VHH binders against q9vxt7. Designs and how they scored, part 11

Target 1, 187 residues: q9vxt7
Amino acid sequence: MPRPVLLIHGGAGDISDSRIAGKFAGIKQALRSAWGLLSPDNGSGGGSALDAVEAAVRSMELDENFNAGYGSCLNTSGQVELEASLMEGRDLRAGCITLLRDVMHPITVARRLMEKQRHTFLGGAAAQELALATGSERLQPGALVTEGARLTLKEFEDQVAQGKDPFFARTELTDDKPVPKTDPSGE

## First folded at step 6 (VHH)

Design Q18 (framework vhh_8cml_1)
Fold by ESMFold2-Fast, scan of step 6:
Structure Q18 (fold): chain B 187 residues (1-187), chain A 126 residues (1-126)
Amino acid sequence: as target 1 above (187 residues)
Amino acid sequence: EVQLVESGGGLVQPGGSLRLSCAASGFTFSSYAMGWFRQAPGQEREFVALISGSGGSTDYSDSAKGRFTISRDNAKNTVYLQMNSLKPEDTGVYFCARMSWAYVEGSTVYYGIDYWGQGTQVTVSS
């Protein structure tokens, strides 16, 4: 009997070397999490293909190297605002969640929205109500904020205060890399 | 009814080439990633190549890289596998597969096979 296959394809990101290494490690962990659901020989009973996708993304949401769930980039108010989108290829079903706060796994909420088949998009209070109604736990405010995310926001704010373009400073591995300045602000 | 029908297999000498075709029907072809898998005698079925629904992204097994090319024609609902520099180790039944996929936060995740073709035999022998 043939084994299921799980493969991940994504666009190239304009990110630092450390983020690339962390992303690679996170993808491997997500594949290991999903593989357990698809491999009958592990005693799991198989699970659905959607269960495997959800497990893979939930693993990424726990990994601070991905901008999803725990470790997500902070908004200008220093808070994590979550979003997740899921579109299934079999029946072209979709679920999109935005402006969700204090929930560990937005992808699970997006899947629940998709499975209800009444709305394809929810945000804010409605998304939070769906999350709680479908079994998500409301986390303490700030639980999803990491020190790395706080540092990134502070660097962004410092760059803006100094009149620099923070996007060029953060995309060091692209053709758009800015020319070094002779007298940069920043002491 | 979803159907996948392979063709183009046959007997070829080492170093030769073959082009496999898979004709798809019963679904919106451009909305699904398609893959090629093979099963050698006495072995489990293994991944060979994958192409996204738009054709903009491809991936290959280590054994296929540099020798095989996957492509698709969405107007004809057909996916292809061009196989060059064939080796005896490439002998097996080649299967076309429809890949279940999801788009998640800027990434496409291929998480399983929901339809298989019947397969086409490829034999590489001198």
Scores: ipSAE 0.014, ipTM 0.343, lowest interface PAE 7.3, mean pLDDT 71

Design Q19 (framework vhh_7mjh_2)
Fold by ESMFold2-Fast, scan of step 6:
Structure Q19 (fold): chain B 187 residues (1-187), chain A 125 residues (1-125)
Amino acid sequence: as target 1 above (187 residues)
Amino acid sequence: EVQLVESGGGLVQPGGSLRLSCAASGFTFSSYAMSWVRQAPGKGLEWIGRIYSGGSTSYNPSLKSLVTISRDNSKNTLYLQMNSLRAEDTATYYCARMSWAYVEGSTVYYGIDYWGQGTTVTVSS
């Protein structure tokens, strides 16, 4: 995962670089902690941890302000492609999903892969079919795309077309840099 | 100096409707997403919903059919319309300004940096 870059709107109050970095580090640390849990030989050992992790990630997948599902950054074809993974600490069982489209909760598909199949990594059409087979709804194309994501892709494409490096327009993690665009609606 | 002042609370009969207002000052209101949050006596905070600077809204799924959030940027005012009020809706209602940052092409809302003093809504038992 790339390091986050903080850009603050002029009226954003007491937002600090450490708060944003801490939030992303916290999410990653929670997932890492789940993998580190060693439990005794019983069916409940890690069950609550997996339920908690799945619930937290599902919440982030519904929030257009996270790059985790709904509202995620678009690929060059204007589509949302999702990834999710989790582990069970005791047996080091894992489920990894990549290149998943038009499904609300990739983390749930990853958990079902871990629990139901020997393969611990699936992508593309195989991941789509597992999602459908295990109770996920296939969303209409574009349902996970937000106006903010469309505007970000358009600006990236415009800069590439002009021979510019779009990444050089980004601001480093400091409170004293210029503020760019403000809201996900693009208004 | 950021100020948020709620008004419109009071005693309401079950099944009634009520509109709360929040007057904002000391910042560029039109540039911020705003939220409504409530706290029933003896309970924790419950998020009601959010309105982005562009006017789009996001609601707590448990409350979505019962409330509407709107804003008037020309008046620096935020509104919460509540319908079909029940005894369980008795709470102090807070207007809140969202903390945000722009990260990797997305606007991230990670909390609240300013709260109003709250306005109390009492629905008869």
Scores: ipSAE 0.000, ipTM 0.092, lowest interface PAE 18.1, mean pLDDT 66

Design Q2 (framework vhh_8k46_1)
Fold by ESMFold2-Fast, scan of step 6:
Structure Q2 (fold): chain B 187 residues (1-187), chain A 126 residues (1-126)
Amino acid sequence: as target 1 above (187 residues)
Amino acid sequence: AVQLQASGGGFVQPGGSLRLSCAASGFTFSSYAMGWFRQAPGKEREFVSAISGSGGSTYYADSVKGRFTISRDNSKNTVYLQMNSLRAEDTATYYCARMSWAYVEGSEVFYGIDYWGQGTQVTVSS
């Protein structure tokens, strides 16, 4: 019987020991949110895979340790620009949102696009309008910006100014084999 | 810092083969799942294939299973899409992408994308 597989990616820049602990806690919370919908204890009821994914990503979007929603890396203007995508493999339905601002849960907007709209790719003003029209609350500008994200942007800018290749974002796989060390100068 | 450079597209006859490449730079390549997507004229962008950071897991859209193979060379920071038995309906601009997350259950694939590469055009015609 096929089992659900959840691959979680998150974090930005170099991670200290304290930040690693926070990221690990966030991964556990996201897994717990998704698992509640997929567990055998929900055998006679329970959510769809789509519901599980939305719950997991919404959990990550609330966690400042993940590069999704709250605490996301800043663009060069010091703003959080959000994106999210969803696809059902059987029906090839997809929803893709880009350049979304001041909305806590881009994944929910992507799901609404996939379920409600003929066009599956939306960005900028059109994405903002869809988010508001489908029940997302507009956050105060800057509400998604954290001190960690500001420091990451400053580190990025400092490294670029020095002609270095910055380590901008890190993604970690859950339930995959440990990632081998990558030589930073490797080609 | 993050750059994704897709290449290898071109004109090919039905039944032919092409290999697309996506050269990545500016991040720890082996730590990220990578995906291929395509957009045909007048249609929405669709998922084609994905590969985990280690290369241990691969996923395919039903329309390309058995014909396309995704692979990666982490020593070269490159992800590949080998396309065999090409059909007119495979005509599209193909995009590589860095995935921030992915979830697979049976044939269903869900994902987040944080960086898109520039597209490479594939035209299958005689």
Scores: ipSAE 0.000, ipTM 0.148, lowest interface PAE 15.5, mean pLDDT 66

Design Q20 (framework vhh_8k46_1)
Fold by ESMFold2-Fast, scan of step 6:
Structure Q20 (fold): chain B 187 residues (1-187), chain A 122 residues (1-122)
Amino acid sequence: as target 1 above (187 residues)
Amino acid sequence: AVQLQASGGGFVQPGGSLRLSCAASGFTFSSYAMGWFRQAPGKEREFVSAISGSGGSTYYADSVKGRFTISRDNSKNTVYLQMNSLRAEDTATYYCARMSWAYGEYYGIDYWGQGTQVTVSS
């Protein structure tokens, strides 16, 4: 069978210079993970296109430079609420998960919904139950919160309190905020 | 061409030990991660443990951490599961599998072996 080509995008929105190198590194790691699944010539062996997409998104969910799991933007209550969507082109199957908390990999829950359940869209308590029932580990509350996410929420709250229009993009901190350096070359 | 043959199951009392073996053939064994899975009557097949192709990385389900040890001998094309402190809830058919990848609680499987039955009962 011809091997698929996988293209991923690092997201839209404002990106601080201190995080851009980490985002490029994350994209490279995600592509490496996906390529290993598609290549039978190395130790990873062959895999499906769904396996490749899931591996790429799971890599991004572990990377604080992406708004896709660990390091996601906080809601106004200071909590991480997760979402993920996945669609298969051949059968037009889809899985969509929203309002999920304390689970590292929402994309895996979305895939399980698409493959194992009648429903194609779940949120809140139903999504939590599916995640746990299908093998996801429940993280301790706050495990997905990063310092950068807390600072972004505080700035948002401060701007609202001052009657300003806050920046609503939910992906990255602006360049004027203190952020951890994710790449040693990003001096 | 790919074959996986699991063996070493049997009857054991609670607190006992067993070592399962999975003999592989038909592929370059050291190039693939291998895993152990189990299925109790009336339940879905669940992940137990995995080992990378080199043997440098191992993964365990929370229910077996500290009790089970996965290892491999690439010169013999065999993966092992040492099971200590066995409990009644460990009763299941155990399957070895060739894995395309493993990450946390999720995994890709290329091939399944035939199972070996483990019964823990007094």
Scores: ipSAE 0.000, ipTM 0.104, lowest interface PAE 16.8, mean pLDDT 67

Design Q21 (framework vhh_8k46_1)
Fold by ESMFold2-Fast, scan of step 6:
Structure Q21 (fold): chain B 187 residues (1-187), chain A 123 residues (1-123)
Amino acid sequence: as target 1 above (187 residues)
Amino acid sequence: AVQLQASGGGFVQPGGSLRLSCAASGFTFSSYAMGWFRQAPGKEREFVSAISGSGGSTYYADSVKGRFTISRDNSKNTVYLQMNSLRAEDTATYYCARMSWAYESGLYGIDYWGQGTQVTVSS
């Protein structure tokens, strides 16, 4: 058997010192969650790559420092809309979820979709129905919104109002006014 | 396709210097913050340094502040880590990472890891 190799996607963004520390802590937690499933020393037959990916993403979905659940960036209406996708290489199955609201773990919903239908993309009301039908808890509206996410949306809106490219402007503004997810101050 | 190629690692004696390079391709380099991380044997990966897309802001872990300098050349799509006054505790595999935030894609933080380059500080 080949040695396990774990590579993790930790999200992207303009980053302050305090923000980087938070993201690094989250990456460590996600790697620990996934590594336990892949390591021969887990007692469960080594786990699957799919189980490892789900565990890592679930860890990031609980961490406000990642745009993957709790603390995700807000849409223009001030709401969290979630997305997740995964693919199983052995059977070439895939599950993609988009426009999902008030569910803690979109990655688990994407996996359940993949298990029921081979190559499916599901969004909006249909995704919410699947989440509830397959055992996901419905959270109170706004439970996934953080102060940092609200500030990020405000900065995005301000840049758009000024006729700037919000993506490029965020990188440029990091030099003057870093706005991390957990910091209520833009200065 | 996004590619990050780290290089410049090697063997160096305590008190010596090394410069690491990370050559980037497949994206608009100046629009992304870049960072360096390191991992010593038996330890978790730790933050070392980061630089904003314009190069106007730099960030350092306390353990390397005053000894390491991060810089970038956007015309060459390359980020650098100048390491001075190296100590045995700096021995690690060093990783380059892309740090971008794209509102529409919902990405925030580290979205791509480069391959590591080994740095060994020993007499």
Scores: ipSAE 0.000, ipTM 0.105, lowest interface PAE 15.0, mean pLDDT 65

Design Q22 (framework vhh_8k46_1)
Fold by ESMFold2-Fast, scan of step 6:
Structure Q22 (fold): chain B 187 residues (1-187), chain A 127 residues (1-127)
Amino acid sequence: as target 1 above (187 residues)
Amino acid sequence: AVQLQASGGGFVQPGGSLRLSCAASGFTFSSYAMGWFRQAPGKEREFVSAISGSGGSTYYADSVKGRFTISRDNSKNTVYLQMNSLRAEDTATYYCARMSWAYVEPSGEVYYGIDYWGQGTQVTVSS
C-alpha cells in the first residue's frame, strides 16, 4: 500500500503583489490537481507519485504566472525556449529537456525521456523529435507567448537602447533574490 | 528498517565552514535521491540541496548556491553537505531526507516527495 507524500515549495523572491497573488493561486491549483491523483477519497485508489508531479507541473505550465511553459520569459529573439527536469528517487532515473519550443508541457517530455530513452539529457531538435514521437502536439509558433512577456521584452530592449541597465537598477532598488536556474542534467 | 542519521552540526563563526553527514541504513542507498533541508526557529522547513542516486545530478536553493556542495559516497551509504562561507541566516536545524521523486523547473525551484526524514543536526552561525 503506497503512502505518497507531496510537497510543493515556492522559491519566489520579492515580486509585485499581483504576481504573488497569481503564483499563490497557481500553486493551490497545482496542489489540487496533484492531490486529486494521490487522495484515497477520489475513487481512483490514488495515482503514482510521478503522475502527481506531472499533473502539478502541467498545471503550472498552463499558468502564465509561472516561468514554465505558457507565459515564459522570451529570449532576445522573442521566442519561448523551455526546459524541464524530472528525477525519480527510487532508482537512478532522471529526464532533462532543454531548448524545447512549441510544446505545451515540457515536463511530460522530460518524463518520457526518463521512461523510454537511454539518455537523461536532450535539447533542441532531438528534444523536439522526442516530444512529437511520444505524443506531444506541435503548437503554432508564438502560441506560448503572452502579451505580458512581449511587453517585458519590449521594455527591456527600449531601456538597453537608451543605454540603461533595467535589471541592474531594479536589483539595487529591491531585496529581490531571483532563484537561479538549475542544471537539469547535473552530469 | 529505514534510518537516516544526520551529524556534523555545531557552532561556527560567520565566514566559517562545516561539513554535515547523513548515514543511511535499511535500503539500497544508491537507488534513491537524497536531500538536505533546514528549519530555523519559527520558520517553515525549507529545501537546501538534492543529489541523484548516482551523484551525477545536484540541485541547490538560491540562498546556498555557490557556497554549499552536496555529495555522496554510495560505498559508505552517506550523503554530505559541505557548507562554506556560512552566514548568520544559515542558522537552523538541518535534516537529511530520502526523496521518492523530485522536479526542478526552469527558475530553479524544486518540487519533491519525501518518504523518510532523518533526525536533525543543529548549526549555529554567530560570532
Scores: ipSAE 0.000, ipTM 0.241, lowest interface PAE 13.9, mean pLDDT 69

Design Q23 (framework vhh_8k46_1)
Fold by ESMFold2-Fast, scan of step 6:
Structure Q23 (fold): chain B 187 residues (1-187), chain A 128 residues (1-128)
Amino acid sequence: as target 1 above (187 residues)
Amino acid sequence: AVQLQASGGGFVQPGGSLRLSCAASGFTFSSYAMGWFRQAPGKEREFVSAISGSGGSTYYADSVKGRFTISRDNSKNTVYLQMNSLRAEDTATYYCARMSWAYVETGSTEVYYGIDYWGQGTQVTVSS
């Protein structure tokens, strides 16, 4: 039997110890809830199970510690571009949204895409049209941008300008030891 | 316009190898991190591998570590995925993507990213 899964891009940014603890607690609860609802052991309860999964992911999208909505990392143009994916195990229905802007809950748009059963993957202008047509409100430009996200983008740009690898930008600001650049494969 | 052209997929027996290529155009290739993703029938699209703009840093999903190698040739505007010891579970459509940003926390192997362009998929089927 196929295994339904929920996918959303998680994010960290520059995070304090207290935020790390809160983020991990939130991730554990959200992942356990989503996994439990979508796993074959618990089964899919149709719309009820989807409602629960959507609610869990919407909670993550409101939390600035997750790269899922509010506080998401910025593209090179300084904008938040949102992604969300949802799959239902019942009929292998799927909805994947990318390049969505100024919408609080991309997971809701992904669910609306899945429920229309016309497209599996949608992005850009078409995703914006679907969001608005299915009841999402367009936020004011910049509403999803945090100062932390802006600083992270500026640091990436600064590292690139200095010829440094942007994957290690955070360590330059804190004098932390750099992560080894060798292949991290364990075996 | 930005374009990503993925190729190199096909049919292969378990234990075999394939090399995927993604030819990029329309942007300064060396300034962007690139990634490979895959989507198997009935499953979500998942992260496979990422490479920094310079090629100095590479990251892999646990399921492919030690078997897959990502590389890039900035003189040819191409990113590659060398796939060895292929398994039936690797059967999927493989996508290359341009990361508008990428971030890895110190001491972590988890890649956080935003994607602004997806390449077309190339199908990999591992079957006896």
Scores: ipSAE 0.000, ipTM 0.129, lowest interface PAE 16.8, mean pLDDT 68

Design Q24 (framework vhh_8k46_1)
Fold by ESMFold2-Fast, scan of step 6:
Structure Q24 (fold): chain B 187 residues (1-187), chain A 126 residues (1-126)
Amino acid sequence: as target 1 above (187 residues)
Amino acid sequence: AVQLQASGGGFVQPGGSLRLSCAASGFTFSSYAMGWFRQAPGKEREFVSAISWSGGSTYYADSVKGRFTISRDNSKNTVYLQMNSLRAEDTATYYCARMSWAYVEGSTVYYGIDYWGQGTQVTVSS
């Protein structure tokens, strides 16, 4: 009888060196938030894999060190647009949410979609309606925007205004070369 | 209308290779950063790789670095993902996406997605 194990990934891609301690703390907190659902040491020990995944992701959605929920990066209009998805392999259920705004826990909306309507993908207005219909509270506009996210968008806009590719912003592995200025007439 | 059409998925054994393609239409492809994402059963959709609008910068999730290569051909409005040394853990539906904006700090990619392609299934099994 093996002891249950919970393993989660704390967000896609590499961890920034300037924020690595915060991301590690966030991953530990997400693991602790979900652990009780799988731990044999609680009296009933009785959470599903979906319960564990939802609890872990909800912890990350409250943590501004992750691009999920509170503190998410801003689109070019200065808004937080949220994504979350869940799949269950044995039942072949899926719930995917995109372009969701002003909701604290997109992962909970994705789970509700999967449980209510199998194999469904929703975005924008339809995702907003599902969130409200299934008990999510509509947050005040801007509640999920942090100063860090605002600064990140400003840095992106500044790089674009300077004629730089945003993907070169703040990379220590990129050696800049002087580039000739292009005449506005396109000559 | 913006359209992203992913293809190239299939069944391979561990150690095999696949090349995924994402054909874009309905927008100025060379003005946008593009990304590949994947979703396995029971998991959230996760970042795999990103490429700048110029093709000059590429970024990868640690789990695929050294095995996968993202590239683009702006003359063909297509982004590619070359997948080598495939593992059972790479089994997922793979999605291409248009980034409405993207910003890089060190090795971390921050992004907003405004359009998703339809998925292409990759199954790595013996």
Scores: ipSAE 0.000, ipTM 0.138, lowest interface PAE 16.4, mean pLDDT 66

Design Q25 (framework vhh_8k46_1)
Fold by ESMFold2-Fast, scan of step 6:
Structure Q25 (fold): chain B 187 residues (1-187), chain A 126 residues (1-126)
Amino acid sequence: as target 1 above (187 residues)
Amino acid sequence: AVQLQASGGGFVQPGGSLRLSCAASGFTFSDYAMGWFRQAPGKEREFVSAISYSGGRTYYADSVKGRFTISRDNSKNTVYLQMNSLRAEDTATYYCARMSWAYVEGSTVHYGIDYWGQGTQVTVSS
């Protein structure tokens, strides 16, 4: 019997070797999470392919090595703005979310948009409203910001204040407090 | 143009020492964190050590802690890797790299590399 094959795409942000290793590990973890839903050998599963894809992307959204949720790059105001999209192959249904804030799993919001069959694209206030209406918890401001992301923004600000080009700015190796990665919604 | 030139590799017996140098040119060296990486035959390139732009902070992979020491001389635009108590497992091509950005989470260094040096071969045998 042929085994399911899953293709997962990570974010297209700045990629370092440490983040590449983390992305590879994150992709493996996401595939294992999804595989359990598709393969009876990894549990009493047999869930849908869409459920498997959502589980994989949710795993990546908890991993700061992916620009998909927790640990996402900050805008100049120190905020995380999230995007997610997915498409179902059978019926060509799609959901796309942009400019979403303070929600751990944008992919789940994109899936809810797709399942409602009304719109294929939502952003800003409409996306916030859909997220809350469909069971997403509104996180406290800053919950998605990692210390690493804060340090990167601070270095950017320091270089701008010194009249330097941020693309050639000084890099800082500062210790940050280790923080466990958990879904703040309890999912 | 940005250039990073690693040197100081060679053949050494287990328990021996080598000092690697990375000469930088074409940019303001003192504005960048620098790292050392290595690649053994048939393996992926791995992180070895990192040093902040000022030299005030250093970080090491667990496999080299206590044996390797990274340092820099900003007046000479050079970063160094002092390698002591060398093991056969340290055999690799060693690369220096410029970090376009870096931060530390616990003992894990996260970084973006925009320039890689040409490597210097270290062989620990016999």
Scores: ipSAE 0.000, ipTM 0.299, lowest interface PAE 10.9, mean pLDDT 66

Design Q26 (framework vhh_8k46_1)
Fold by ESMFold2-Fast, scan of step 6:
Structure Q26 (fold): chain B 187 residues (1-187), chain A 126 residues (1-126)
Amino acid sequence: as target 1 above (187 residues)
Amino acid sequence: AVQLQASGGGFVQPGGSLRLSCAASGFTFSSYAMGWFRQAPGKEREFVSAISGSGGSTYYADSVKGRFTISRDNSKNTVYLQMNSLRAEDTATYYCARLSWTYTEGSTVYYGVDYWGQGTQVTVSS
């Protein structure tokens, strides 16, 4: 391409008006971070594309308005479990991470894995170990959990308890809705 | 040289169906994820769907889930978009693209585009 192009699409669920402004600002910030690395006046060479991608996604992982890292959906145990896959098509390099907990930036772990071997996959304890061994800090339990994510999990559990099929009604489990006012009835 | 040729657009009534095709050449097709994007008049280009190189993973914009299906035939170097239950808001120029990288986290997909195909126009109107 004559000019680098970076496009980011975060999630596929409906997004409430209250989250739209934050998401728009987050996308702009991520693109600004990426554009700085892809600027024609830096020595960007072949490595700059991965640096730009990592910078952009790290920005989004810190933004609770995106379903990436901080603010991600909870598993049935109320925990954030992260999965990330990064692939570079031309060099056929890939890094896949699953069941990663208490780490702020899964994209960085996936990149570190990709740089070690082509088409490599790690999950669970092995992924945790790689993250820590390569400079990621272990976060306190619950640091990645938001109130919105907890409410989304409660809604899912309530639907299951009522005999509803949550996957038929919701194609994507996200916290893209505004948090409701306190419901004293517990419905 | 990389070439992406989109086709299959046309005029259709609401509730109708169309199948778009994107014929690829000049690269190892099965090594790259492919995506479909669309641009309506006066609006920005938006993501529609993506498929991994093997075809084992697919991703959809919420607005098209349950109505559109992405698929690929690596023996024919072609990616397809089957569009069912078409609505007036689906009216757009549709583009296929080669994804230079993909990053997925849960149901979220992030991507870089390095080559765009020419568009094919889809008009849904009574």
Scores: ipSAE 0.010, ipTM 0.351, lowest interface PAE 9.9, mean pLDDT 69

Design Q3 (framework vhh_8k46_1)
Fold by ESMFold2-Fast, scan of step 6:
Structure Q3 (fold): chain B 187 residues (1-187), chain A 126 residues (1-126)
Amino acid sequence: as target 1 above (187 residues)
Amino acid sequence: AVQLQASGGGFVQPGGSLRLSCAASGFTFSSYAMGWFRQAPGKEREFVSAISGSGGSTYYADSVKGRFTISRDNSKNTVYLQMNSLRAEDTATYYCARMSWAYVEGSDVLYGIDYWGQGTQVTVSS
């Protein structure tokens, strides 16, 4: 019998990113232990898995070693623009947030969007309003910027100025993050 | 009972194309996100692509973006993976899976799998 599995893919050819492994090890083990209770055969099949995923992503958003929340890569203007997407398989719901600024946990905003079932995609001022309305605190400008992120942007700019391809495929900055285009709860 | 039957694998030369199919039965197909995964000999199983139940949202691993396209036909309970510009590095057993949930941030994907299909072998070689 197939068992539920939690995996992470961090780039081409190697799904175990060493920067991520230590922080996810405990969460993956906890989720794996709970999968028996979440399987369709036990009549659960969902719900609590979202809580576990939100907790894992919130942990990443606090860690400057992840391109999520605190320490996110800077745009060419030196700003942090946050994105998060969340999908649920059974009963199909999704929430996608883009162009969000000065909020610690975009994944929580994405989940709130999914739970309200009005829009699947929200950005800019509307995303900011949802974040504040659902309990997120607006951070001081620059609070999410790290020295590492500044150095990454500088290296990118320096290599572009030299006419070079700034990154190898496995370490490239991703500017075109996936965005849901339709309501997956369309049923 | 839930069944996932993958097909469409085979031998192809570099630069060639293949289309994989995964026929599903035993559940409400449109209520579940579906994914494609692959495993090369001696390597861990890795995420390739995912599609929402409605087909309106698709996600790809960086290694396949621009070359592979995932789609589904809910009237036929089938998910597809169109593979173009195949490379030797794409050689693997490809698996379809039913996803209970997924989270995507850039190219990083976290997911829960309820059921795995059997694999279909893809070999890219001259």
Scores: ipSAE 0.005, ipTM 0.176, lowest interface PAE 11.1, mean pLDDT 67

